# Ledger of designs, part 11: VHH binders against Esterase OVCA2 (ovca2)

Target 1, 230 residues: Esterase OVCA2 (ovca2), of Xenopus tropicalis (Western clawed frog) (Silurana tropicalis) (a4ii73)
Amino acid sequence: MAATETPGAAQKRVLRVLALHGYRQNERSFWERTGALRKRLRGRADLITFSAPLLVPDPDAEPGAGDPDSLQDESRGWWFSNPEQNSFDAMEESKTCSGLEAPLDTVAKAFSELGPFDGILGFSQGAALVAIICALKQQGDPRFHFDFAILVAGFKSLSTDHAKHYQQPITVPSLHVIGETDRVISAAMSQELVSHFENPVILMHSGGHYVPACAPQKKVYWEFLDKFLT
Below, E stands for the ipSAE of ESMFold2; O stands for the ipSAE of OpenDDE; V2 stands for 0.75 times the mean of E and O plus 0.25 times the DockQ between their complexes.

## First folded at step 1 (VHH)

Design y6 (framework vhh_7yz9_2)
Fold by ESMFold2-Fast, scan of step 1:
Structure y6 (fold): chain B 230 residues (1-230), chain A 120 residues (1-120)
Amino acid sequence: as target 1 above (230 residues)
Amino acid sequence: QWQLVESGGGLVQAGGSLRLSCTASGSIFSSYAMGWYRQTAGNEREWVAFISSGGDTTYADSVKGRFTISRDNAKNTVYLQMNSLKPEDTAVYYCAATYIEVRGSTYDYWGQGTPVTVSS
């Protein structure tokens, strides 16, 4: 039997947000690093996370790391700026970006198999990918259906394959979270990405390279998300 | 803990059939996409077939029309039905599980492999 709510009962809707981790992270480590944020968003939004498709080589890796039990601790990435070395640096300009089709296909598959989603969230390299996905959605890409984006420690991709995605202002409603003391992705790099979005909401925090979720930051997340709970 | 155990490999004549099985133990099987890969000596693993958590299937061009992937969530098992086998299908076949599969290079769990030899 189909279950129905009792007459006069308040309905609770919770936003579903696809969350893309940063470089060298994975589903498990990112889930742990977003624990504070997930607690602050309780009752408003649920984060759905998964591991990026590319294995990031660990220069200190022990021979025999092909054991299935060790796979949960593997470092993942969305693309490489140096495909020959299987490495990524946000400041490195790439003339070819091998492997980018894989992350876009992975995210498209997540929308198809785990969706629908109300929004998308990214951290660091994941946030750079979110910006590209927002541009693709705006260009009419039918794979990506969502209403808002949250970009934490984001930056503009320096891959020449991505330059076309920044040609028009991105109109997707966005929240940009920037750390004033971030030593990995500088505030200036994140502000450069912000300049490509129309009417962005900006949350500046005094911290470094992480997803902030202290009490003052909670209020900004809540005010942003509440616009989409109607 | 996840453990994937393959079975059903062996020797078969060209034109024959084999059915491979892969059974998962420990965790929730139904939420994972499942795939089959094969590897010949000196070569990288090659993707063969994929089945999503919802049952949607995709195949490599080299096996389309000959191989069929299926799953039984009640038994935590994925199958590969191989028909019209050719000598070039000779390989070690690996079962793989992932929460999200893209081109199969990102599987979270792997079996130990089961050898298949097709005689001319």
Scores: ipSAE 0.000, ipTM 0.111, lowest interface PAE 17.5, mean pLDDT 80

Design y7 (from y5 with R98K Y99I V102T E103S S104G G105W T106E; framework vhh_7yz9_2)
Fold by ESMFold2-Fast, scan of step 1:
Structure y7 (fold): chain B 230 residues (1-230), chain A 119 residues (1-119)
Amino acid sequence: as target 1 above (230 residues)
Amino acid sequence: QWQLVESGGGLVQAGGSLRLSCTASGSIFSSYAMGWYRQTAGNEREWVAFISSGGDTTYADSVKGRFTISRDNAKNTVYLQMNSLKPEDTAVYYCAAKITYTSGWEDYWGQGTPVTVSS
């Protein structure tokens, strides 16, 4: 309920942020790739992450099951734009019948079992999913309770099943982190997603497709998060 | 809400075997490292074994070669197979869950199951 319950006795609390990895990542690779960000957020926010439910096939791998113990190294995804080939491309317009039910159920379970969370962060495909979750929260979905979103290299889903989530401006306080030289998700694609959010905070960086956390970006993250630490 | 329920403890003679089970309810079990700890009267809890979300195992030196930890993600259950038991293994055994690859280890504990090894 409160940042502090006992005036003059309680320490300042740390924000808990549920973090959703990108396409072909998993909890392990995403944890490793967010090390610099986690260091910059130390004392302000803790990231909690988990692997997406869909296994992404390795096109170069032999067909068949690997060692069950290798699950932690498997490439994961939130949804497929081409269900026939079990593949995803952010620039591919697609039609799906059920699209996001399994990923949304997985995230809802994380809110129930790992929560409560103060915010949600996503990278790439995970950021596209975060935007959809923000829209669902705004529409009154009781599964998703949080105060802010951070969307890194995000984009607007081109699935026709997802178009309904962009019909109204999303009012969740948001920070959008965009790479000027990103060759996977162009700055234009991320700016299109930004246009669907009300009063977004934007952090542009000169780099490509990654989660930035250099000294100049630290100040923007801190200023954004400090609004939720009071 | 996380609930860890241990079972399988009891009385056994030295050299015997026991299999402990710990079942989680309502959790994203596969995202968590699971572990077993034990505690004797008047002493703090000591770590016995861990298993990662991917199945990698580590053991305390006192139990290496005798105890085996395993998990069944479909059943949300972690097991501790205890072989060649010694009187020194007498303790209350606790199941713990630790979040894998998060900013910190968050320990969730079961209620404990007693194991007594007679000489």
Scores: ipSAE 0.000, ipTM 0.158, lowest interface PAE 12.2, mean pLDDT 80

Design y8 (from y5 with R98E Y99V T100R V102T E103Y S104G G105S T106S; framework vhh_7yz9_2)
Fold by ESMFold2-Fast, scan of step 1:
Formats: C-alpha cells, sequence, structure tokens
Structure y8 (fold): chain B 230 residues (1-230), chain A 119 residues (1-119)
C-alpha cells in the first residue's frame, strides 16, 4: 500500500499470477499440487489456473470408456512433440508438432477473460510454454501483458519450429526453480533454458520434479515477488 | 469479463422441485469450478453446492440427498436441481465462478434468483 493512502480506506494489493500446469496434468491436479506454494504466497500472490486444450491419451484406459464424472482424471497437454502418437517427450528433437495455435489461444483467452495478470507461472511443459510467451510478449504480441515469469522445472522446446523464440535474450524478469534430482527434466535441461533469459533469478533445490515451497524456498519467492508489489 | 445469468427461481410449495440454471459468457467456462450459494434474511451468504472443473461435486449437509449440482460445458451452464424443498430453503440463490478453490473466494457472482417455499 502507498504511504499516502489512508488506513482502512484502500484495499491491499495482491499480485495475480496465471499458472500453467505440466504435461499429463490438469487444472484440478495442478491446483492440488501447488497447495504448499499457494499457502506460502498468501497475501502476496494469487494463482489462477486452467486446463490445457489437448487431451493426452491414457495408455491404461479401457477402449471406449468415457464418463463425464471422471473428467477430474483427464490428462492434458499444451502440445505434442509426436502428433502421430499424441505424445510428448521433452528430449525429442521434432520437426513436427501439434502446433502452438491452440495452447496460445487458450492462454490468450485466459488473459482476456480472467486478467489482468501481473505475472505468469509454468511447471514443466507449462514452463516451456511460459518461456515462449515471454518471447512473444517481448516481440510485441498484444495478447500477453504481464511483468514477470516464474518457470519451475522448465526446458527449452526442441521442436524445430520453436527455435525462433530463443534467437534473442528474453528480458522479462524471471525466477527459475530447478530440482537437482529431477529425473523428468534434468537440471541441465533447465539451465539450458535459463541461458536464454537476461538476469535470471535461480532457485535450486535438492528435490525432484515438483513445485517446491518449503521454508527456505519461500524467502526466494517472496523476495522475487516483492519487487512487483511496489 | 465474465457474466453469470441465473434463472429458474420462483414460488413453490413445500415438497416441490425447482431447477436453477446459471449460464456464463466467455470461452473458459470448463476451466472454472462453479458453485451455488444462498442468502436468507438476517444471515450471511452460505455455500450450498460446488462442482469442480473435472465434475466432482460437494454439498452442504443441509441439502445432501435433496439437491444435485451438474454442468453442461457445451452450453456454459451450471444447474442446481432442488427436490423435496422445505420452507427453510427460502433464500436468494447465487451462482458463483470460483477461480481460487483452496482458499475459497468467488471472483464472479450472478445477480441472484429468489426462491420462496411455502408451507
Amino acid sequence: as target 1 above (230 residues)
Amino acid sequence: QWQLVESGGGLVQAGGSLRLSCTASGSIFSSYAMGWYRQTAGNEREWVAFISSGGDTTYADSVKGRFTISRDNAKNTVYLQMNSLKPEDTAVYYCAAEVRYTYGSSDYWGQGTPVTVSS
């Protein structure tokens, strides 16, 4: 709150952050998995999340099984590195992909209907998409207005048609959260993405593939976010 | 900005049924959790039923077994089927879209639709 504002006359400001889930997650599972982070951020930032547009086939699902009451377990993704198999692998160098039109349109609709947002957060494949959105914002894309990005277990897309988004340093203020024992997205893959950002803040933790929010980590989140509360 | 438009309220006799509808404008309806709240004279607004984006439902103890919440994402509509209505169900019913599930705060509210249950 500004010093000139009368006590009790103005509402406390809280940052609004659009949050993009990882591959095979959805709005519900991601909301549940970010509970610790949301608790640590209470009073500083609110997370708003939604499901990615692409359905990821469950290899264990019974053929022809479909129940609206089970949609909570529906796996979603932002794009496929192998469109023929409807699958994604962060280590796959692909010349084809399902395209970014659907995921970018979905995120743009969230900005239009749920915004304005102060920042954007992504996890895993969602973090890779956040990096692309940062590049598009920097290039003048009018759909995306925000001040900062938080990228958790992020990686550089290896799709050949996405290489254009990494040609210039990304100047959006960024926090990169990396797990030293992450077996899905290695620390080296996340560090490769970090190298494309200017003046990145890095939070390294000893854990694996998740969104960390223990006591030592909350101070880094708070310090990063406090720069945008004034 | 989202708009929620409620309909289906009215006067009904005890033991009767009503179906409330709430239609949202916008393209991200399927990503919202939706809820129904009610406000009785002299009381604060209380939640009645909740449906997640994935279709999971929860109900207040006072309405369990009598009310059913459902959604039709193709029509951007959430419904509240109210059966075996009692005079104590008399209230203004509000539709809400809930962006913050765990902390609980409805970002979008409808205008409310009155329901009166006579004995």
Scores: ipSAE 0.000, ipTM 0.141, lowest interface PAE 17.2, mean pLDDT 80

Design y9 (framework vhh_7yz9_2)
Fold by ESMFold2-Fast, scan of step 1:
Structure y9 (fold): chain B 230 residues (1-230), chain A 120 residues (1-120)
Amino acid sequence: as target 1 above (230 residues)
Amino acid sequence: QWQLVESGGGLVQAGGSLRLSCTASGSIFSSYAMGWYRQTAGNEREWVAFISSGGDTTYADSVKGRFTISRDNAKNTVYLQMNSLKPEDTAVYYCAVDTYWISGSEYDYWGQGTPVTVSS
């Protein structure tokens, strides 16, 4: 009477969460920045992260200044709002972005090679991409199978190409973490993204542009995640 | 490498006051959120108060109106002013650099603790 393997049918001891870093970050810097969160989630959820596909140019770098050992510290991004300058600004309205094919293929590969995942987490530009992935999942995209999303300092993309992803309420269970003093992604920008989700859980914190994991936030993360452990 | 040094703990009578200090060395203090936690024997660490890099504060309900957290970025120091102390406030108090970017070990963000005993 051994049970046939059914994804998500068994009680899980630890959730697996795919985590998408923010603009100008990478796998290494994001892992370091999420250390406090990973400690708070120990025994409930494991975060798995990887670098975005686009290299973000350093505007202060000399032309031709390359070093193989510096590649592990390269700034990465998911898309550019200004493809001619290879730059991104969350406040920039753009008719055309650098496209989502490369970032979505990169995330799909992570689901295929490192999954299965129970949830997805994003920070800043990564959170904006998580919202789009939630919309795609809801529309039946077979690349993305997960049960919940956590969106930290998220925003609604101002690219005209992305407007289609916000046309219907997103039903994926979601936790939105918003910094009241965030100078990069204002609370108002994050609240605009929240408005596109059904029954969102909202965690406001007094801090700025980072992934919070103080004891008050710990309880909200635990309560949210425990719904997917039972 | 972070070094957090707490001071100001001790024995105090119920209704009294203490001011705890926590000084950070070797890094840019002003860019990080700071918090105070407390722990009694056999229990996990309980959050008390925290202050953002911009100076915004939040407090646990058990200490709201009695405790005040503040920071002095010129001195790389965070303070916890504890007024109207109760026997239930007896604990070891810990300073933490919380919810920030670090280089190296994320576990290096805790101080060694300073004991506070409130007599009835």
Scores: ipSAE 0.000, ipTM 0.163, lowest interface PAE 13.3, mean pLDDT 80

## First folded at step 2 (VHH; from r5 with T99R; framework vhh_rezetamig_d1)

Design r5a (at its last look DockQ between E and O 0.06; V2 from the best seeds 0.00; counts 0 for: pae E 12.3 > 2, placed apart)
Fold by ESMFold2, look of step 2:
Structure r5a (fold): chain B 230 residues (1-230), chain A 122 residues (1-122)
Amino acid sequence: as target 1 above (230 residues)
Amino acid sequence: QLQLQESGPGLVKPSETLSLTCTVSGGSISSGDYYWGWIRQPPGKGLEWIGHIYYSGSTYYNPSLENRVTISVDTSKNQFSLKLSSVTAADTAVYYCARDLYGDFEPYFDYRGQGTLVTVSS
């Protein structure tokens, strides 16, 4: 396929990165939780957040503990590992899931309506979907065009319907961000996902389940992103 | 049993800094299993998330407040704190500290303090 336009690598530009939130988050809450990262990436990359398609039922409330209802008004997810309960657990092996057509169509619409994007970023369940999207892009899916992926607290889906996406090494350039004390997605789970990528860049941090953006981490993000400005 | 207790002045003058401390008992901030947050409820309005901190010092703030908010942690005292600078009457609210169980999701608070009213008035 003949290119008629030179890439803009030598021009002053800001990378555009589509950002996929975690289970029970949404466009606004993920924007909020990435504020520190977005400040550190000013001038290098813009994060564009959007909401997953599935509404998540209210979790079981514990007696004696209250939660503010307004913070959970529109909890969203990409898929359910237990379709009968409309629930998700990253450690749950499942024979079937709620399917990927709706979440993939939602991401594809984001590419067509908000794109183009230079890269894709995912957090937690969003990172698991990003890995699947990388595999689909590699297989020639015309909906997904990007040059790199950032996977924060990523993991390999345990749905048997998703196993086909991990059959071949993923060659999309990747940055994997792993929390040493993450109790939701253990470092071991993230390292298993890393093993499916070729030449991954790994950022380890001492924290748990969140998107890190303290001063030590910003250099790793900058160096990774700068490779795509060529 | 885990308990969270807010403490600090109930009255703050406009333009000054609101300062609150949350003391955690029956559990440890330094365990690394949880996030520690602040929420407020202005009179007659809904709850507003302010921000949270991990025991390592990593913070995340509500974008609408982030240029005025500092959250800090002292693991040796099992405490975390809130400072909100340049307050106005709009900052009058009941302030709560809370534990966030999951960290990566919408804040899911399994324990919350009883709250403390802070009034901003001249």
Scores: ipSAE 0.000, ipTM 0.179, lowest interface PAE 12.3, mean pLDDT 82
Fold by OpenDDE, look of step 2:
Structure r5a (fold): chain B 230 residues (1-230), chain A 122 residues (1-122)
Amino acid sequence: as target 1 above (230 residues)
Amino acid sequence: QLQLQESGPGLVKPSETLSLTCTVSGGSISSGDYYWGWIRQPPGKGLEWIGHIYYSGSTYYNPSLENRVTISVDTSKNQFSLKLSSVTAADTAVYYCARDLYGDFEPYFDYRGQGTLVTVSS
């Protein structure tokens, strides 16, 4: 009686998603902030976080307290809208933005070293960068290989240097998560970004400036991600 | 350590303008990428966000109060202020100035003043 080897339960493919944090966050803080989402996505998608390249000055940092161990808690940013002040404001129209080279290289490195990835997720400033990356990808940038984007609290960068990335519709499959009461990135700002994407999925939530992961949102995330598990 | 302190009149007459100032010590308003805002708590009610100002001077107001609210910043004095016009008894509350990294102010402000009671009464 040949023991019919029970066909090994096909290990359900888990999607890998590179997750870009918001302004003044870092790998650790964003990991923590996405805890609820990670829990909801367990078995479907894994989020991989990493830190942006720019250090954001901490006004409360005592001069000289450079505890090397504190580096993990340093606030990071992807670019500055005010390079002179090393600061960023999503509402600031800037003629001179710190170049995208550093943040793009950082993301590219993450793709290379931590990849392959099925998708990319961004929050706030990270979401704005993800939109740009989507545009670059569709233009044939070889650094970025992924199938979908999730943009939480996304917005269109007001930098004149970034305007070129919004000239063509973005065709990357996308999920936009928008907070109705977001006081940092207004729903209107996020909707403006949405208008640049083809066939976007939109998830509205009643909350503010965070990554939502309640039961209603879970459903939308699952429906969106399941398209890529096949 | 950063400290925020509210100052202003504790009594305002109806139809007048409520004016409060928040004095920041232990840190500079201009050196940080924080939101500086005002919240209030009416008696027996929850916290209500009024509005905030970003370091660049960009203001954000509660839509319900937008027409009556003005928030300004004076970096030279390390202060920011609230003006609420045409006050009524409904504007009676403990007013707090706060700093928030993410602009939500509730419940995620990192620093808040002790609060000041403002009563609207004739």
Scores: ipSAE 0.012, ipTM 0.310, lowest interface PAE 8.0, mean pLDDT 89
ESMFold2 (binder alone), look of step 2: mean pLDDT 85; pTM 0.863

## First folded at step 3 (VHH; framework vhh_rezetamig_d1)

Design c1 (from r5a with H52E S58K; at its last look DockQ between E and O 0.21; V2 from the best seeds 0.00; counts 0 for: pae E 13.1 > 2, placed apart)
Fold by OpenDDE, look of step 3:
Structure c1 (fold): chain B 230 residues (1-230), chain A 122 residues (1-122)
Amino acid sequence: as target 1 above (230 residues)
Amino acid sequence: QLQLQESGPGLVKPSETLSLTCTVSGGSISSGDYYWGWIRQPPGKGLEWIGEIYYSGKTYYNPSLENRVTISVDTSKNQFSLKLSSVTAADTAVYYCARDLYGDFEPYFDYRGQGTLVTVSS
């Protein structure tokens, strides 16, 4: 009597998403800040967080355009809009910013060491970097392999060095999460970034500068992610 | 304290439509960012998610039941309802209304009713 091996319940594939934090955040603080979202995505997607390469000086210094809710411990950033002051402001037009080489290498290393990833998520400054990474990917950069991007409180970088990345429409499937009352990254800033993407999904929420994960947002996340599970 | 209570017939004939109503007390359906849903447990089986609705009327259904399921909300009465058409014996179950905590196929709800048995029989 051959034991008919009950076809093993096809382990539902869980998507892996690399998650980039905002300015003055780090791996730990962003992990905590995404707790609600992680909970909502349980069984569909896992978020993997890591720290940006640059240390942001003096947590007691008036936060520029960074996350006002960032924990004081080991504040990190992806680049500086003011290299002389080692500071970042999303509203600051900079002719000379710290290069993208270090942050891109850091992200590339994460892809290599922690991957493979199905998607990439960014928050605030991290979202701006994700947009650039999407542009690089579609141009054939071999460091970045993923199928979709989620950009929370995203914006177009005002650095002249970054302008080249917005010259062509970005075709990476994307979900943009925008806070209507965001005082750090205005809805208008995020909408400007959206205009550079082809066929973007847009999720508006009534809140401010954070990663939303209420029931209405959950459904949009699920609908978006489910396209990549099949 | 939020309370949910199912109401409707306990017996439905085959091919007819099962209709249930959930009455919410101790809180408003229109308050907060929650979905309000229906789940069922057939005899000897696990919980099955049927569908859910937002106070605005936005609905999500189990794909396996989507063609037969209609969920509606009446915010003025603080109620939401389930209609399941073309019922068969397979639709016999304890039906629960619940407030969504995790998602459509998750068995965990922070609030749910006591459940009501609906038997499909000729």
Scores: ipSAE 0.032, ipTM 0.392, lowest interface PAE 4.3, mean pLDDT 89
Fold by ESMFold2, look of step 3:
Structure c1 (fold): chain B 230 residues (1-230), chain A 122 residues (1-122)
Amino acid sequence: as target 1 above (230 residues)
Amino acid sequence: QLQLQESGPGLVKPSETLSLTCTVSGGSISSGDYYWGWIRQPPGKGLEWIGEIYYSGKTYYNPSLENRVTISVDTSKNQFSLKLSSVTAADTAVYYCARDLYGDFEPYFDYRGQGTLVTVSS
């Protein structure tokens, strides 16, 4: 007989997970797009979203057509692979990029002002940054304290400035979520990132570029998170 | 656009089996991303979840109906079905088929059919 209660509904502790959005998203849009996952994690984990620091320009925008009073609707990014055009492409090899000081400072502020956090989650460009943060934490960076990472559609940055972060295996417990039909971040790109983690948990799904929340994924998320609930 | 359409007899005699089929168009029932379910609304009452099925055949049933309900799937026809045995007048309701993102004891339906009235009467 199936119980009418959600597993973990009687638990007093709920994990707090800082969530990093993808390129051209923001705090509001990512919160909305993770709604199904947040429902599946109710009673186990709360996702806390926030906006990346860089404004991503609309190359088709007409001069003077913008709304200067509404920053909440504007697309954001963590870094640019082409800083002269203020643009990003995950497959672009680059010898120059916007630096990581601004995005890392923004994440560090979230830890200081909204923390503590038990874990960190990233989607797409946000997941690539989460992997770098895991490496920094492992090397003793005092800004970042957490016990696990969830990387959805993650990839290894191709910017040469970021290469130093992939030199040693990352031992942070990790869940990697990979879409079999993802045409933005291919499964091969995500598996390359996975190869830098020790003992990764891998969730493959049949879908594309999104944060999956259907029933088969629920069990993997729950089992991963339950390891940290005591 | 995804469409769900219920079909089956609108009148069923007491003690017999109610049998409905849901035909899915504009999407594939074989996708591993969803569960497929049945809900009903008796006259003057709220919605009642009956149960759900994954395309592999795994089922979840409302405990109050579990002894009388069978849900099945035919992926080759892009259909899933409901059988409710030993019906009484209390089983008279509008029956809906639906798509569920979660497929467990906490359903989250994002699409429903228009519904079909089934009356249990001698």
Scores: ipSAE 0.000, ipTM 0.134, lowest interface PAE 13.1, mean pLDDT 82
ESMFold2 (binder alone), look of step 3: mean pLDDT 85; pTM 0.863

Design c2 (from r1 with H52E S58K F110Y; at its last look DockQ between E and O 0.25; V2 from the best seeds 0.00; counts 0 for: pae E 11.9 > 2, grease 27.7 > 24.2)
Fold by OpenDDE, look of step 3:
Structure c2 (fold): chain B 230 residues (1-230), chain A 123 residues (1-123)
Amino acid sequence: as target 1 above (230 residues)
Amino acid sequence: QLQLQESGPGLVKPSETLSLTCTVSGGSISSGDYYWGWIRQPPGKGLEWIGEIYYSGKTYYNPSLENRVTISVDTSKNQFSLKLSSVTAADTAVYYCAREGDYLWGSYEYDYRGQGTLVTVSS
C-alpha cells in the first residue's frame, strides 16, 4: 500500500518587488525608509532597492528641491528637470530633453540582473518613473516584466519629453498611496497621476511625504498584493 | 496593566495540531483598535510573524503559514487562540502572543507581549 504522500501544502510564493527611491535618496537610505513597510510585508512581498544613476550635488552647494528626509551622503536622482544645475523639482516644467534613457536603462538592468520581479514600487520621483515604465510596458517594451505597480507620492512628470507616456490610459494594476498633508508631492499631484490609470486602488493617509505602513495601510497593501499571490 | 499569557501543551507530535491560548488581563480585547497576534522564534532563528486577529474576528495570516494557521478570538473570555495544523520539527519554537503596537522602524515592537511558551515538536 504505497503511502500517498499528501502533496506538501504548496508554500505560497513570496512576491518580489523592485523598489525605486525618491530624489536625493539612494539604495541604502530608501531601504531604511521602507523598513516599516518591509516588515509589514514579510512573508508576502520582498522589496529590492537599488540606486538611481545620477549623482545629486550637495544641497548646500545648489538649492535643489529634494526629499526633506534624504541622506546627504551620495544622493541620487533619476533625472534632472534642470540639467544645467543638475537639479530636480517636481513642479518645474522642463523643455530640455533630459533623456529617460539613463534611468530606464538602469531600471532595465535591475530587472535583468536582480529579477524576475512580480511588481514594481516607486516613491516620489521613483513613483513618477514607475508610471512611465508602466506605460512603456503596456506599449510592449520588452525590458519590463511585472504584474503590478505601487506608486507612493506619485506625480505626473512635467517634462515635455515625458508627456507622450500619458497619452493612453495605463492598464497595469496599480496601488496609489497618497499623503493628505504631503508638502513635497501634493495630494492633487498624485491624484492627477491616478487619473491616468485604469481601475487604480487608492490609499489615502493623513501623513506627509513618506512610505506609510501603519495598521490601516497594511490592510490595503495586503489586499492589493494578495491578488497576485494566486 | 495589560498582561498577556500563553497557555497550551509544550509537546506536540508530528502531523498533529499545535494549539495555544492567550489570556489577556488588565484590559479588554474589544477595547481599542488593536490587533492581537502570534509570533514565534525557532531556536537560533529570528522572530517570525504567524498572524493576527481583530476583536471582530477579522484575521490576517503569514502567507507561508496561512493554510495551516487558524486564529480565533473569544471576547467573552478575553482570550484568543492559535491552531497550527500538520506540525513538523520546523515548528519547534518559543511562541508569543502579543498586541500589535505602533510599528517602529526596524523592529517588531509589540507594545505588549507574553512571556512566551516553548512548543517542541517531537515524536
Scores: ipSAE 0.019, ipTM 0.461, lowest interface PAE 4.0, mean pLDDT 88
Fold by ESMFold2, look of step 3:
Structure c2 (fold): chain B 230 residues (1-230), chain A 123 residues (1-123)
Amino acid sequence: as target 1 above (230 residues)
Amino acid sequence: QLQLQESGPGLVKPSETLSLTCTVSGGSISSGDYYWGWIRQPPGKGLEWIGEIYYSGKTYYNPSLENRVTISVDTSKNQFSLKLSSVTAADTAVYYCAREGDYLWGSYEYDYRGQGTLVTVSS
């Protein structure tokens, strides 16, 4: 019989996390902007980015400007708070919006084609959609199967069409990342979203509107993720 | 002032294990604020990340090396170490220990690095 020994082996398993970008970002730009976080998460989690379905117009663009063949460089969004102007503002209260059918179908396709995923992460507008997806998953939507959510600079959508998604406490394990000086999504807006989650983990950072990966906070990411490796 | 110093043999025979230690002075590994890493530069090539360790002992390795590399920490001695098994001539390089610095937008950098030590793999 061979003797048993616990070797100094590499990490056991790496979590797969679907990552939803913010307004005016896309798959490539979000990959680039999460580079530091992805390095900090090596051995624990891989982020899988993809693009939102709606093109966001650049009203200052000249005809023929840019690269006509560079479709991946186009700014994207998940929904518009002002569908007449194809624009979004997180602080805009609206009765009408561009709807969630297209963005939810896009996320569902990512689950079916790129999955399985252990968790989901969102930044800014993407985090607002993640919160809605958590509510849908909790209500039995079969398209979305995951064990945890990370919401960076998240907020509660002010569209009245979305209000139904916030009626019950969300029990999906969650990490909420909030910038103390965020001037796009204020800390108060993010804390309001937090109030809809049960037992949230909160990571405050001193910075603004971005996905933080600074050394003092990395322990919070790591401890949160380690709960799902078993 | 934080200082990092590599130590270990400069010559290693093929198939043996390369072993280096980094001694940290002017700072503390156990503070939990930083990752501690190893990088190398083969002759005529760019820097290659080997791996890093947190004070808790959790490690992260370059996938191309992970089956041969072990990084360990001894917080009581304020040291961390590299072992690279089954070495070949391709592992000849200048080896550096380093501390990963505070986050920069979209990237991070090592903010402190040792002077480097040449390790040659030769019969």
Scores: ipSAE 0.000, ipTM 0.165, lowest interface PAE 11.9, mean pLDDT 81
ESMFold2 (binder alone), look of step 3: mean pLDDT 83; pTM 0.847

